# VH-VL binders against Protection of telomeres protein 1c (POT1C): the designs that were tried, part 24

Target 1, 144 residues: Protection of telomeres protein 1c (POT1C), of Arabidopsis thaliana (Mouse-ear cress) (a9jty4)
Amino acid sequence: MAKKRDSPKLIKIKDAIKLINQEVSLIGIVLEQREPKQCRNNDWICTLRIIDDTYPSPGLTVNVYSRTLEQLPQIKNHDDMILFTRIKMQTFDSGKRVNAACSRWVSSFALFEGEDLILHADEDTSAVFVWDGTDAPPASILAK
Below, E stands for the ipSAE of ESMFold2; O stands for the ipSAE of OpenDDE; V2 stands for 0.75 times the mean of E and O plus 0.25 times the DockQ between their complexes.

## First folded at step 21 (VH-VL; framework fv_teclistamab)

Design W5 (from S1r with heavy chain D109Y; at its last look DockQ between E and O 0.84; V2 from the best seeds 0.00; counts 0 for: pae E 2.4 > 2)
Fold by OpenDDE, look of step 21:
Structure W5 (fold): chain C 144 residues (1-144), chain A 125 residues (1-125), chain B 108 residues (1-108)
Amino acid sequence: as target 1 above (144 residues)
Amino acid sequence: QLQLQESGPGLVKPSETLSLTCTVSGGSISSSSYYWGWIRQPPGKGLEWIGEIYTSGSTYYNPSLKSRVTISVDTSKNQFSLKLSSVTAADTAVYYCARETTFDEWSHYYWFDYWGQGTLVTVSS
Amino acid sequence: SYVLTQPPSVSVAPGQTARITCGGNNIGYKSVHWYQQPPGQAPVVVVYYDEDRPSGIPERFSGSNSGNTATLTISRVEAGDEAVYYCQVWDSSSDHYVFGGGTKLTVL
C-alpha cells in the first residue's frame, strides 16, 4: 500500500525549522538573494534568505537548485514573496544550523510581486489562493 | 568532538611507498554525509590537495598525483589511509587528514571542517 | 589548470581592517572557502561558501565573492589573527581542489 505521501501543509517558518528532514511548504518574503553559482554536477544554485511574521531577520536560508540559470528564481523587488512547495528542511554545521533545499526533482517555487498579496493554503485540497485584498475573488494556484 | 590523527613513518626512502593512516574519533567514518581527504604542505610552501574518499569507496585524486595515490577506508577501525608510491624528495611535506562537510546533499560544495594536527614525512636516502 | 592568485603578504595595525584577495577566472561562479593557518598549526576554516562563518568564528571575519575576485575581510584585527590565509575552490574541469598560494597576514 503506497503510503499516501501526505501533501505538505503550508506552515510558518518558525514551525518549519522544527521539522528537520521533512518536506514542507511555506511562504516568505525574500530578504536576500545571493549570486547564482554552478555546482559540481553542473547544476545551478541560488541561495535565498526568506522571512515571515514568525521568523525575522536574518531569516531562513533556502537553497534553490536548477538545471539552468534561467530556471532559478528571478527576484526583482525587495518585497517579493516566494512560495516554496515540498522543500526539505535540514541541518548543517554539525546540526547547529538549519536551512532548506528546493530540489529540482521534488520541490517547486512560485514568485509573487508586492507585499499586499495574501496567500492562503487550503488544508484539504493543498490549493494555494492568492488574494490582492480587493473585492476580486482569490486566484487559485495549484501547488505542484 | 570529532578528532583526526595522522600516523605513520616520518621517514621514507626514495622510490618507496609512503603510507599514512588517519584515525577518526568522536564520530563514525561510516556517515554518508562526509568525504575524507588528504592534504599536504611542503616545508614553507602552500597547501596541496591529494585526494578524498567517500563512505561508499568512491575516490577523487589530484590529477598530478593520481597515478601514485591510493586512498582507502577501514570502517571497522574507523580509519582511512593514504598510500603514495614512488616517492621523491618533492613528496617531503606535512601530511594532513581532514573531514569534508557540506551544507546540503545537493550543492556538492564541500570544505574541510576538521583537520588532523599533521605529520611530517621526510623522503631521504 | 585553474589557478588562484593571492598576494603573498598583507600588513595591518591592530584594530584596523585587513583585506585578503583571491583572484580566479570567473571565481564568482564558484564557491570559495577560506582557511586560517597559524604558525605551526593545522588550517582552520574561517569562511565557507563565500561568506558564511562556521560556528565559533568571530563576526570580524567576513567574505565576499564576485566576478574574478573573492575577498576575506578581517575587521578589528588582533594579534592572534596573524597567520597564513588560503582560499580554496573546486575546479570542475579537472575534478580538483585548488588552493591559493596563501597570504601571510602580519599584525604590526
Scores: ipSAE 0.766, ipTM 0.895, lowest interface PAE 0.6, mean pLDDT 92
Fold by ESMFold2, look of step 21:
Structure W5 (fold): chain C 144 residues (1-144), chain A 125 residues (1-125), chain B 108 residues (1-108)
Amino acid sequence: as target 1 above (144 residues)
Amino acid sequence: QLQLQESGPGLVKPSETLSLTCTVSGGSISSSSYYWGWIRQPPGKGLEWIGEIYTSGSTYYNPSLKSRVTISVDTSKNQFSLKLSSVTAADTAVYYCARETTFDEWSHYYWFDYWGQGTLVTVSS
Amino acid sequence: SYVLTQPPSVSVAPGQTARITCGGNNIGYKSVHWYQQPPGQAPVVVVYYDEDRPSGIPERFSGSNSGNTATLTISRVEAGDEAVYYCQVWDSSSDHYVFGGGTKLTVL
């Protein structure tokens, strides 16, 4: 029997790192991007390190996968922001390290360039809105 | 602690089949997270990857050896094995078994995190 | 088949920094793993995915990879670092691993 999934709730990185083998959604500032690599199955990966106000150090490593190099996040500035949806938290190295995977099948990301873009999540982090800082109404990019 | 141990004859005649077994202890070969591989090193020379197997039976083989190599798994004994047919003196080497690990199920990047001690196989008449 | 080129040997004095290179066409788009093989022993991974260290490997082991060259750097070299070091990549054109020829690190 089929089960419909609710939209993932936006959570903070400090809580995400406890939710091993679960899908989460989160927003972070991109501190680092490692060079893109071609995987042995010819998919592409880039590795990001992101932070938020709850987990500024050492940051969370997120591996982002795509079919082509051009589909990877195009990080232009060291303070760019990224929204991840349905990324999977995991451990490796005998449970000593935590990272997340943004797969090309169930996950997605949205990259927001520069400090002028305003992201707003409601108090319960169930919706995310974006706007350019004008009087125009915010646009939803993640809904409860 | 996970350990890998190679076993098999140390001497093989030319044209015959080299057959080795790797016994895994302190872990399960049935784990869906790992590849299980064979690497060899001729005396005084570098490492040469032979091939590997995923528990489901998927294999990758070195193209230079592919026509002569079979790697298989026996989950009931927690072992995997190497057969190399039609051997010559050029196949004399230390043979290592090793486990490959990765970050996550999508990375498709692997590195060898545990190696056996190696076993010397000499091909001589 | 993809070719990896390593210098046959590197010699350094104790306390200095050793740099071991691994050359390959567009190797910066590949993930490079580095293995240490002490004399008479099996290899041990010291760096994976270009620059990451497994637990138990000292911070003085580090890696980088860009363009056509990957580099293993060992700072504050100790006598116990004397070994042969191999780089490794996947060759996706024929679906197999390639090792470099190995670099013997000698600590004078």
Scores: ipSAE 0.498, ipTM 0.795, lowest interface PAE 2.4, mean pLDDT 85
ESMFold2 (binder alone), look of step 21: mean pLDDT 92; pTM 0.937

Design X2 (from U1 with heavy chain E52S Y60S E100S Y110S, light chain Y29S; at its last look DockQ between E and O 0.05; V2 from the best seeds 0.00; counts 0 for: pae O 8.2 > 2, placed apart)
Fold by OpenDDE, look of step 21:
Structure X2 (fold): chain C 144 residues (1-144), chain A 125 residues (1-125), chain B 108 residues (1-108)
Amino acid sequence: as target 1 above (144 residues)
Amino acid sequence: QLQLQESGPGLVKPSETLSLTCTVSGGSISSSSYYWGWIRQPPGKGLEWIGSIYTSGSTSYNPSLKSRVTISVDTSKNQFSLKLSSVTAADTAVYYCARSTTFDEWSGDSWFDYWGQGTLVTVSS
Amino acid sequence: SYVLTQPPSVSVAPGQTARITCGGNNIGSKSVHWYQQPPGQAPVVVVYYDEDRPSGIPERFSGSNSGNTATLTISRVEAGDEAVYYCQVWDSSSDHYVFGGGTKLTVL
């Protein structure tokens, strides 16, 4: 029976950093974006630092890989939020520090503008809903 | 120019503790950009990483040697040391101290850019 | 544990090109570093991060890494290139510095 690869559950950054070599889904506020660079294999890499209420500054570093520069996250504002799906937690600095990799093959991300969004995670379905605080129903967020 | 020099006894008896010191000159061991490590090479054999230490005192060891290895740093003397307990003939080797680069979020890797000349330690009764 | 595999020896005539391989599972996803160890001397890095060359190392030394094989290429080999060459990676899963078994390059 092919062990149903349990879709990674949405978790907080404080818990994600404990799951080395595992795929996780998480949401965070973008604190910093480094200038994109081209890799030796002609792919592009963009490094983001993200935070949440459980993991404050300096935040978690996430390396986002893409085939083209245009496919990298386009962060416009300092309060932008990003949802990562199936990013791999890993170590660097001789295993002493933690970062994550968003691969072009396995991972996905979605960007959201503004801080006024309340994010609800369904623990059962790992679905993320965005609510603007109005009487409108929360909108489902799909990672693109 | 950065220089590393190993020092310590060249002969150790079985079951005793091998003790070596690496003296660093031409640079500070307190730099946050590097790790300080030990690598050994048995006669006619390949290289084996023993362990490394950061300026903070944080250590990483080869799992096969972890139970017997202690690496320490003395920033005041610009030195770091190796202790290997319960030695046997299998621990006979040239021991090198070396500096390695720290990892960053971009490259994510480390290599040894400076090496000592090595010191032979023979385990014999 | 992660393992690197090198041929035990490579022989080449002066002026020719030597290629030393380093095999590892998906080694192309890692950074490979190469060390030269002349007889009776300490190792010295000749290539780092797959293909970068330290200052002072001749352009004759180059590296490549893809798939399951990294390669150190030494063009226009000289007698002074005779040494044992080691590849090295850092394995993040085990926090381990891994060396290959070494390749003895003989200049005929």
Scores: ipSAE 0.013, ipTM 0.628, lowest interface PAE 8.2, mean pLDDT 88
Fold by ESMFold2, look of step 21:
Structure X2 (fold): chain C 144 residues (1-144), chain A 125 residues (1-125), chain B 108 residues (1-108)
Amino acid sequence: as target 1 above (144 residues)
Amino acid sequence: QLQLQESGPGLVKPSETLSLTCTVSGGSISSSSYYWGWIRQPPGKGLEWIGSIYTSGSTSYNPSLKSRVTISVDTSKNQFSLKLSSVTAADTAVYYCARSTTFDEWSGDSWFDYWGQGTLVTVSS
Amino acid sequence: SYVLTQPPSVSVAPGQTARITCGGNNIGSKSVHWYQQPPGQAPVVVVYYDEDRPSGIPERFSGSNSGNTATLTISRVEAGDEAVYYCQVWDSSSDHYVFGGGTKLTVL
């Protein structure tokens, strides 16, 4: 039986990069995590680079904010997957580049370690089909 | 395309006020994405941040200079300025204006992506 | 007041790799930016946010930052790389910009 759809509508990274100043939801493979940094009010930020089948290079930079270091995504393996909900698309470098912000107020994330985590998030978000397309096609593990 | 140009007197007497203006061309000083800063460099020495100003007029200053520094912005002229009071020979330096930018607006992490050519200000009696 | 420490000078032969360090307490939790200042010229950013390069900066410039040390690495050093290099952070707790003391790169 169908559940009430509170789940976010997922889009592909290729489409997300066109939606500047808009909130989007998407799934990607985490190719890179930069060292967490301190920011305002002792909050923490980490910077991820993610890809999907539509945007395998150079990838989308996502800045994730939290109150504590421990609340940041704990990436265990290259190619772990992450679902972002209501992240805000932004430009930087004089409009030449696009990134996204995962705020601690409006946005959320779910981290998937291997296929088990991916299956759980797809069930929770009703995003199994989009997840499969995002994960399976990238092929290149060296897209950094 | 974007250019910053320092202007002001190159010679200032001790105890007087050093006053410089930075004119921004090829871009707008009123953009919410940028801070505007003054950095100085005594001859043969390193870079020292003096202070920065945001479009709103909010300022931050180097603690070692804060009692003597005023930075202001004039968005109608696309300019920002530096006043450093009660100067001594130790204030002799090349003064740069610069734009700072951020990787992400919320984090506040910034670096100076455009610099003026610098102007030497000598404090001598 | 947050302090960045750089060696005063580094000497390297042409074609070799130069490594310029920037030390600071827990600097790995900050973003490090690097500037090249050629003789008689204004500084130019060559690396920002630890490891990113502005358009027009050769790929032989790279950066890293972990623990208490950030490093600017210049591969295949050329005579034209002779300059003073500064590291810089923005200290979020004090809202201050901090520069290192500068490192003179000499190409032998």
Scores: ipSAE 0.199, ipTM 0.705, lowest interface PAE 5.4, mean pLDDT 82
ESMFold2 (binder alone), look of step 21: mean pLDDT 91; pTM 0.925

## First folded at step 23 (VH-VL; framework fv_teclistamab)

Design Z1 (from W1 with heavy chain W106F; at its last look DockQ between E and O 0.78; V2 from the best seeds 0.78)
Fold by OpenDDE, look of step 23:
Structure Z1 (fold): chain C 144 residues (1-144), chain A 125 residues (1-125), chain B 108 residues (1-108)
Amino acid sequence: as target 1 above (144 residues)
Amino acid sequence: QLQLQESGPGLVKPSETLSLTCTVSGDSISSSSYYWGWIRQPPGKGLEWIGEIYHSGSTYYNPSLKSRVTISVDTSKNQFSLKLSSVTAADTAVYYCARETTFDEFSGDYWFDYWGQGTLVTVSS
Amino acid sequence: SYVLTQPPSVSVAPGQTARITCGGNNIGYKSVHWYQQPPGQAPVVVVYYDEDRPSGIPERFSGSNSGNTATLTISRVEAGDEAVYYCQVWDSSSDHYVFGGGTKLTVL
């Protein structure tokens, strides 16, 4: 019986930072994006700082990895939201600091631009319902 | 508290092999989070990276020194060592051992966060 | 081989701001780390990943990196800041850690 890999639950940042070495799913507002850097292994990294209502400061640093620059998150607006799926919570600076890694192999992200509101996320399927504020029903999307 | 200490002869003859050992205390070399490196500094000059080793024994060397450098690790003693063969006067320097840490294990980008005090090795006949 | 270029010296009066540059081809795409080396002492990292500070390093130390130049900024310089400062990067083309030539900061 293939141990049902417990699908990472969508959780708030405040709780995520307590789950070191675990994979989590979470959503946040992008507060800061650093310039892409080339990694030692020739991958590219984009470092984001994201916040939510539970963790408005200093925010969670999430490192997003990709093979190419084009595959990195393209943040356009300061109010953009990003959904992360199965990012690994980790520590650095001898355990004093927390960040997360969005790896190429395990993790995924979805970027929401503009006035799109995320109404609901399914913890099991990582489905997110997006509402644009109109009378149209919310659209279901999956993290890529 | 993590401490690194270099040890070895302070004087080496030309053409001989420089041998140094770095003793690590306060933490285990077997940690998967770190590399262990050697850096040297000739008197009055800048810093030069020599090489590094992972606890598994994987190494990277400065290309200019690669043919003469061997770095090894002894996890049982919590030590790692440097051998530099065929030394000349140009190899006279203060030699530092250092720990390499990273912001993220996936990035592979490291910096040297802990250093030994350094040991002067003079190459002279 | 990849080369990092630093000015050999920078002088500032106490309380002023010192800026130490580190030039390198497309250095903006690399992670730059900065070390302080007081006279007769081992280097200490003061800035890593362009702009982050280790615990215990004063906020007076900051860094930036873009284009072909990384900069270490030391605000409200103190006499104790007198040291040689080195920038450092990883060169992926040669699998080599590269240090700048060092900048001697003199506090006047």
Scores: ipSAE 0.814, ipTM 0.909, lowest interface PAE 0.5, mean pLDDT 92
Fold by ESMFold2, look of step 23:
Structure Z1 (fold): chain C 144 residues (1-144), chain A 125 residues (1-125), chain B 108 residues (1-108)
Amino acid sequence: as target 1 above (144 residues)
Amino acid sequence: QLQLQESGPGLVKPSETLSLTCTVSGDSISSSSYYWGWIRQPPGKGLEWIGEIYHSGSTYYNPSLKSRVTISVDTSKNQFSLKLSSVTAADTAVYYCARETTFDEFSGDYWFDYWGQGTLVTVSS
Amino acid sequence: SYVLTQPPSVSVAPGQTARITCGGNNIGYKSVHWYQQPPGQAPVVVVYYDEDRPSGIPERFSGSNSGNTATLTISRVEAGDEAVYYCQVWDSSSDHYVFGGGTKLTVL
């Protein structure tokens, strides 16, 4: 597996919820997707709830923003996985609730369908690779 | 706890300016998380949004009232105010101030999570 | 300006379910907020962002929004639920909030 310098470090959701007002990168299983909405500024939002093995309940709410409806995540199955890069952790409701924002300027996401998708990360989680179960060589998700 | 209190004259003559102040206690008006809004309700009628202000002074106004409305903020007094000029009997209403909240800086959408008790303003000679 | 249409009244027996509709062109693409106003009182938000409930609002209040109709649903209606209910959206064509005309809920 290739190692990428300066790739975003993935962290677990349990650690991410402590990093308020910071940008984090993480991966989770999509449990819920709410219907897309148009914002006051005519951007689009969809709201996801994601989990990982460290934070299976209540899950992390991630609000994903885009310029157009077509650019929003297209979740096919409730157990699909999503990788978020540089999403902003925040609180609302007087600090009682934690969510994250995937902005259209500094953040990104990548979707991975199916239960059998295998993700491989190097020893410091600086790079993430995806493998679809075929004999094809793994591809780096962060290779752009 | 957060409290919003409207104050101002309950009786205003036609053609004059209606002036109200909302005093905020239990929270700072300078918070970047909130807009501060005015809503009115004529007797027996529905709610009408008048406008809102951000602590920096940025405003949105109802287009039907925009030519007559000024909303302002005084952060040193933790207050925001409404002026409605050239009033007529049609401006008789209960006037509410309210806080608007959101769930992040990107949503651009807000809802009114706290309301004042309202103050009746009657326009009559 | 964007128009929200609510029925002027809904009547329901105690313990039953009330459904209050808010109609608008493509309202399913808008975030809908719902306010309860008992007689002589200030409004209180009961549902925001279509289906989310503020702290302190009983879970028997719920919301949905799809297509051209948003709905506030009140299960196990109590006499204390008698109020006028307003829906609200943002109208981005002229940058302002719009309220529906209100629906008076009567508990028989």
Scores: ipSAE 0.737, ipTM 0.856, lowest interface PAE 0.9, mean pLDDT 86
ESMFold2 (binder alone), look of step 23: mean pLDDT 92; pTM 0.933

Design Z2 (from W1 with heavy chain W106Y; at its last read DockQ between E and O 0.82; V2 from the best seeds 0.79)
Fold by ESMFold2, look of step 23:
Parts: structure tokens; sequence; C-alpha cells
Structure Z2 (fold): chain C 144 residues (1-144), chain A 125 residues (1-125), chain B 108 residues (1-108)
């Protein structure tokens, strides 16, 4: 935490896929959620596919890890949105595939219901603004 | 191109130690993404996992073989090895080495994405 | 130890769909990997993580896993699909891999 620059500086998925082995923060619409699995070490994983306006296909796979099944994201609505903070961009399959890992120690996520929300990120302050279409967007909930 | 090649004696006497080496070319055995495993198949029978090793030397072994098996790694030679002690005719099998891969450093889920051609080891009785 | 159960054989006509099952208690919470072994050859992975295909495996191969049964499905079966198919999971109770007994797919 103490060694990182300000977070959560949000970037678009198209830029995130270029930042291999780096931690990024991003927001996307959850297009798919796969059934949770127990890992060899008895942690839990669920696999999400998320999109944004810069990367609608094929989407970015994000593997979310937790100690318990109940701590995994509970996606309730079609097109729910998820904010990820400090997830690690990685490659596998000899560099042919890109995914992200949301670890239970350094990463976090937040779920947002409501397909009409407009989210704006201020890169200079690492702030996220949630806007429901009114004239004055509210201040970021996830500030510094 | 990744290649795995098993090597070692094709004939072993009962009560002796079966010793095989897997030579890895086209990739580094020291990658944090991989385990390196041994699997065998007795003639006409199914696959039996023997065990696996991580490049640091950490191992997992099939409980049914654990008292007789040792897997080791030599990162400087890009090789890993199998020793199976006190063999009998029941240990006659094709022995495969294989790479196990995953999709990130947090996943505990691995699968065998490259296999050697296999080498038959016969235990004469 | 965790037990995986596969039928010993499945026969299908060319062009039809083969379904190969792998049974286990609560296998739906485990990741299932599937291997194809043609006669006289080393196994190759055809499905990993229940339903994902490695590069080069045709879309005719698909997987599913729910409850107590994982299934490998091969659509539009070809003669070249004749092989023994093995499922595999990790058994966390004693930290080892378990293979199913194998299913021989015959294309008549």
Amino acid sequence: as target 1 above (144 residues)
Amino acid sequence: QLQLQESGPGLVKPSETLSLTCTVSGDSISSSSYYWGWIRQPPGKGLEWIGEIYHSGSTYYNPSLKSRVTISVDTSKNQFSLKLSSVTAADTAVYYCARETTFDEYSGDYWFDYWGQGTLVTVSS
Amino acid sequence: SYVLTQPPSVSVAPGQTARITCGGNNIGYKSVHWYQQPPGQAPVVVVYYDEDRPSGIPERFSGSNSGNTATLTISRVEAGDEAVYYCQVWDSSSDHYVFGGGTKLTVL
C-alpha cells in the first residue's frame, strides 16, 4: 500500500490489457460469471468476464479470489457494474491470453446496481464519481 | 517449441530403484507458473499420477506410492527426475513426464498442457 | 480418497454427439480437466477448468460441470476422435491428483 501511487486511478480496459504484470484499477459491466470453484489450497475462485466501451469484445477475464465462498462477488442483475482496485494484469498460455487477478490481500472490488449510472474517473486525483444523470455528479465514494 | 523427453533404463530388476530423468527444452523449469509431474500407465490400464515438483523443490506425491517415490529438480540442467525404489513387476508401465500450467499465480488449479512421449520401463521378474 | 467414475466405453456413429461423464461427490465445486489419449500416443488436454479449450482444440469439444457430474461433449464425432478420455480433479483431502478410469470412445 505505502509504495503505490495514488489509487484508485481508473483506466480503460483497452489500456489495462497492455500493462502486463502491473496493478490497475478499472470498472466494467459484468457480462458473465462462472460458477465458483474451490482451489487446491481451499480458497475460492469465481471467474468474471467484464467489458467497457473501449473493449466490448471479447471482454476481460477477471479471476476473483476469496477465503470463503460467501465473500465472492454476488452478481444479482444483468449488466451489474464492478469496480476493481489494484488487480494484477497477467498473461498465460505462453503469452497468448490475458487475464486479471483480484487477490484477497491487495485487491478489492465494489458492486454497483443500476444500468443507468454513469461513472466518471478523475485520473488526476484518483477519484471515482458516480453519476445518475443529474446536473451535479456526487463526490467520489472511493476517494483516496 | 516446448519439448519434454523422458530418459533412463528401459529394464530394471525387481527390488532395485527405477530412475528416470525428464529434460525440458524450449522453456525454463524455473517458471513460477508451472509444476512438473510424473504419470504412469501400466500396459492396458489407465493413467496414474505419481507426483509433481515445483522449481523450489516442493513436492506432492500420490499417497499410494509416497513411501517409495522421490522427485527432484535440477534447475541448472533444466531437468527433473523420478526415483521409485523397491520395484516389482507391478511397476511395469509407460512413464510420462508432463508440465502443469495455470492461469495466474493465485490459482490453485493446474492442468497438464504438455506431455513427453513416454518411456516403457519393464521390471523383469 | 476422492473417487471419479467414468463409463468404460461409449460408442457413437460418425456425425453424432458423444457425451462422456465423470461422476464424483460435489464435483461441481472442483475444476475438471479432460485428456484425450489416442491409441499408442501420449494424452493431450482437450478441455481444462470445466469448459475451456486450449488453442487448437476445435469447438466440437465442450465441457460442463454441475452437481455430481462433469461431462465432456464431442459434437459431430469423427473417426479421428477415437481415443480413451480421462477426467481429472485435485483431491484436497490428501493433496493429490485423481484420474478417472477412462472412457473408450468408439466411432462406428
Scores: ipSAE 0.765, ipTM 0.869, lowest interface PAE 0.9, mean pLDDT 86
Fold by OpenDDE, fold request of step 25:
Structure Z2 (fold): chain C 144 residues (1-144), chain A 125 residues (1-125), chain B 108 residues (1-108)
Amino acid sequence: as target 1 above (144 residues)
Amino acid sequence: QLQLQESGPGLVKPSETLSLTCTVSGDSISSSSYYWGWIRQPPGKGLEWIGEIYHSGSTYYNPSLKSRVTISVDTSKNQFSLKLSSVTAADTAVYYCARETTFDEYSGDYWFDYWGQGTLVTVSS
Amino acid sequence: SYVLTQPPSVSVAPGQTARITCGGNNIGYKSVHWYQQPPGQAPVVVVYYDEDRPSGIPERFSGSNSGNTATLTISRVEAGDEAVYYCQVWDSSSDHYVFGGGTKLTVL
């Protein structure tokens, strides 16, 4: 019996920022994407600022790491949404600021075009559905 | 509030070893969040990185100075030290100790957020 | 060795905007940090990670980084802004922190 991979519990950004040093999963709208940078360990980093209805300003900064530039999130539109799974909440600037790390080893992300509405089906199952606003039923998506 | 203070001789003879100590107060060197670095500045010139140390004792050195530089840490005293051997007049500079911080430990990108006031070391016979 | 190039000096009148550049090969792919060093004092970081400001640094200080040039911008320049400014990066090829040559900002 394939152990049903417990779907990560999605939380709102306002709650995530309180969970320092914890891994969280959340969805946000991308407001900003910085230019990719190469890290000391030769990995690549992409820094995103994301928001949701609970945290519209200033947003949560999430650092996404990858081995290659191509594996970084490719944000196409300002309304794009991103699902993060198991990102680590952390502080910097002597504890004055909060951000999150989407690491290659622990975390994952999935991008959705702005035209796609992400619906949370059940608070318990954390199932994510994509709906394009048409008469077609929402499609279930798996976090990559 | 974090404070760094350099200490050591202000005068060193050529071919001798320059030795400096940085005393850290207000925070522990044993913190996993930071590196501890040395930077120098010759009179009227720019900044030059010398090296850094992690609380575990892991070090990185400027390639141009690597053969002459040793950085060490004493967690019991909350200090880290610099030794520069075989000094010449070219090693005359203000020497700064500094803390290195980052926005994300995964990035490995650090900058110097706290500096000592610096100490002038003159190499002269 | 990786080299950062800064103009030796920039002059600006009070209230005006100063721009200090830092040139480097593909510097846009590196994180650039900026330091202010007043005369006879230790450096202070004013911008880190290209564009972020440490707590306590005025909003007048901003940064950008793209292509082969990073820029520190100081708006509404004050007399107290007179200092030497340094850019800094990490060079992964040599495991070396590299500083620019410094730019002396003079407030006229």
Scores: ipSAE 0.844, ipTM 0.933, lowest interface PAE 0.5, mean pLDDT 92
ESMFold2 (binder alone), look of step 23: mean pLDDT 92; pTM 0.932
OpenDDE, look of step 23: ipSAE 0.823; ipTM 0.915
ESMFold2, look of step 24: ipSAE 0.759; ipTM 0.866
ESMFold2 (binder alone), look of step 24: mean pLDDT 92; pTM 0.934
OpenDDE, look of step 24: ipSAE 0.842; ipTM 0.909
ESMFold2, fold request of step 25: ipSAE 0.736, 0.724, 0.746; ipTM 0.861, 0.851, 0.859
ESMFold2 (binder alone), fold request of step 25: mean pLDDT 92, 92, 91; pTM 0.932, 0.930, 0.932
OpenDDE, fold request of step 25: ipSAE 0.817, 0.843; ipTM 0.911, 0.933
ESMFold2, last read: ipSAE 0.707, 0.711, 0.745; ipTM 0.827, 0.848, 0.837
ESMFold2 (binder alone), last read: mean pLDDT 92, 92, 92; pTM 0.927, 0.935, 0.933
OpenDDE, last read: ipSAE 0.813, 0.821, 0.814; ipTM 0.910, 0.916, 0.907

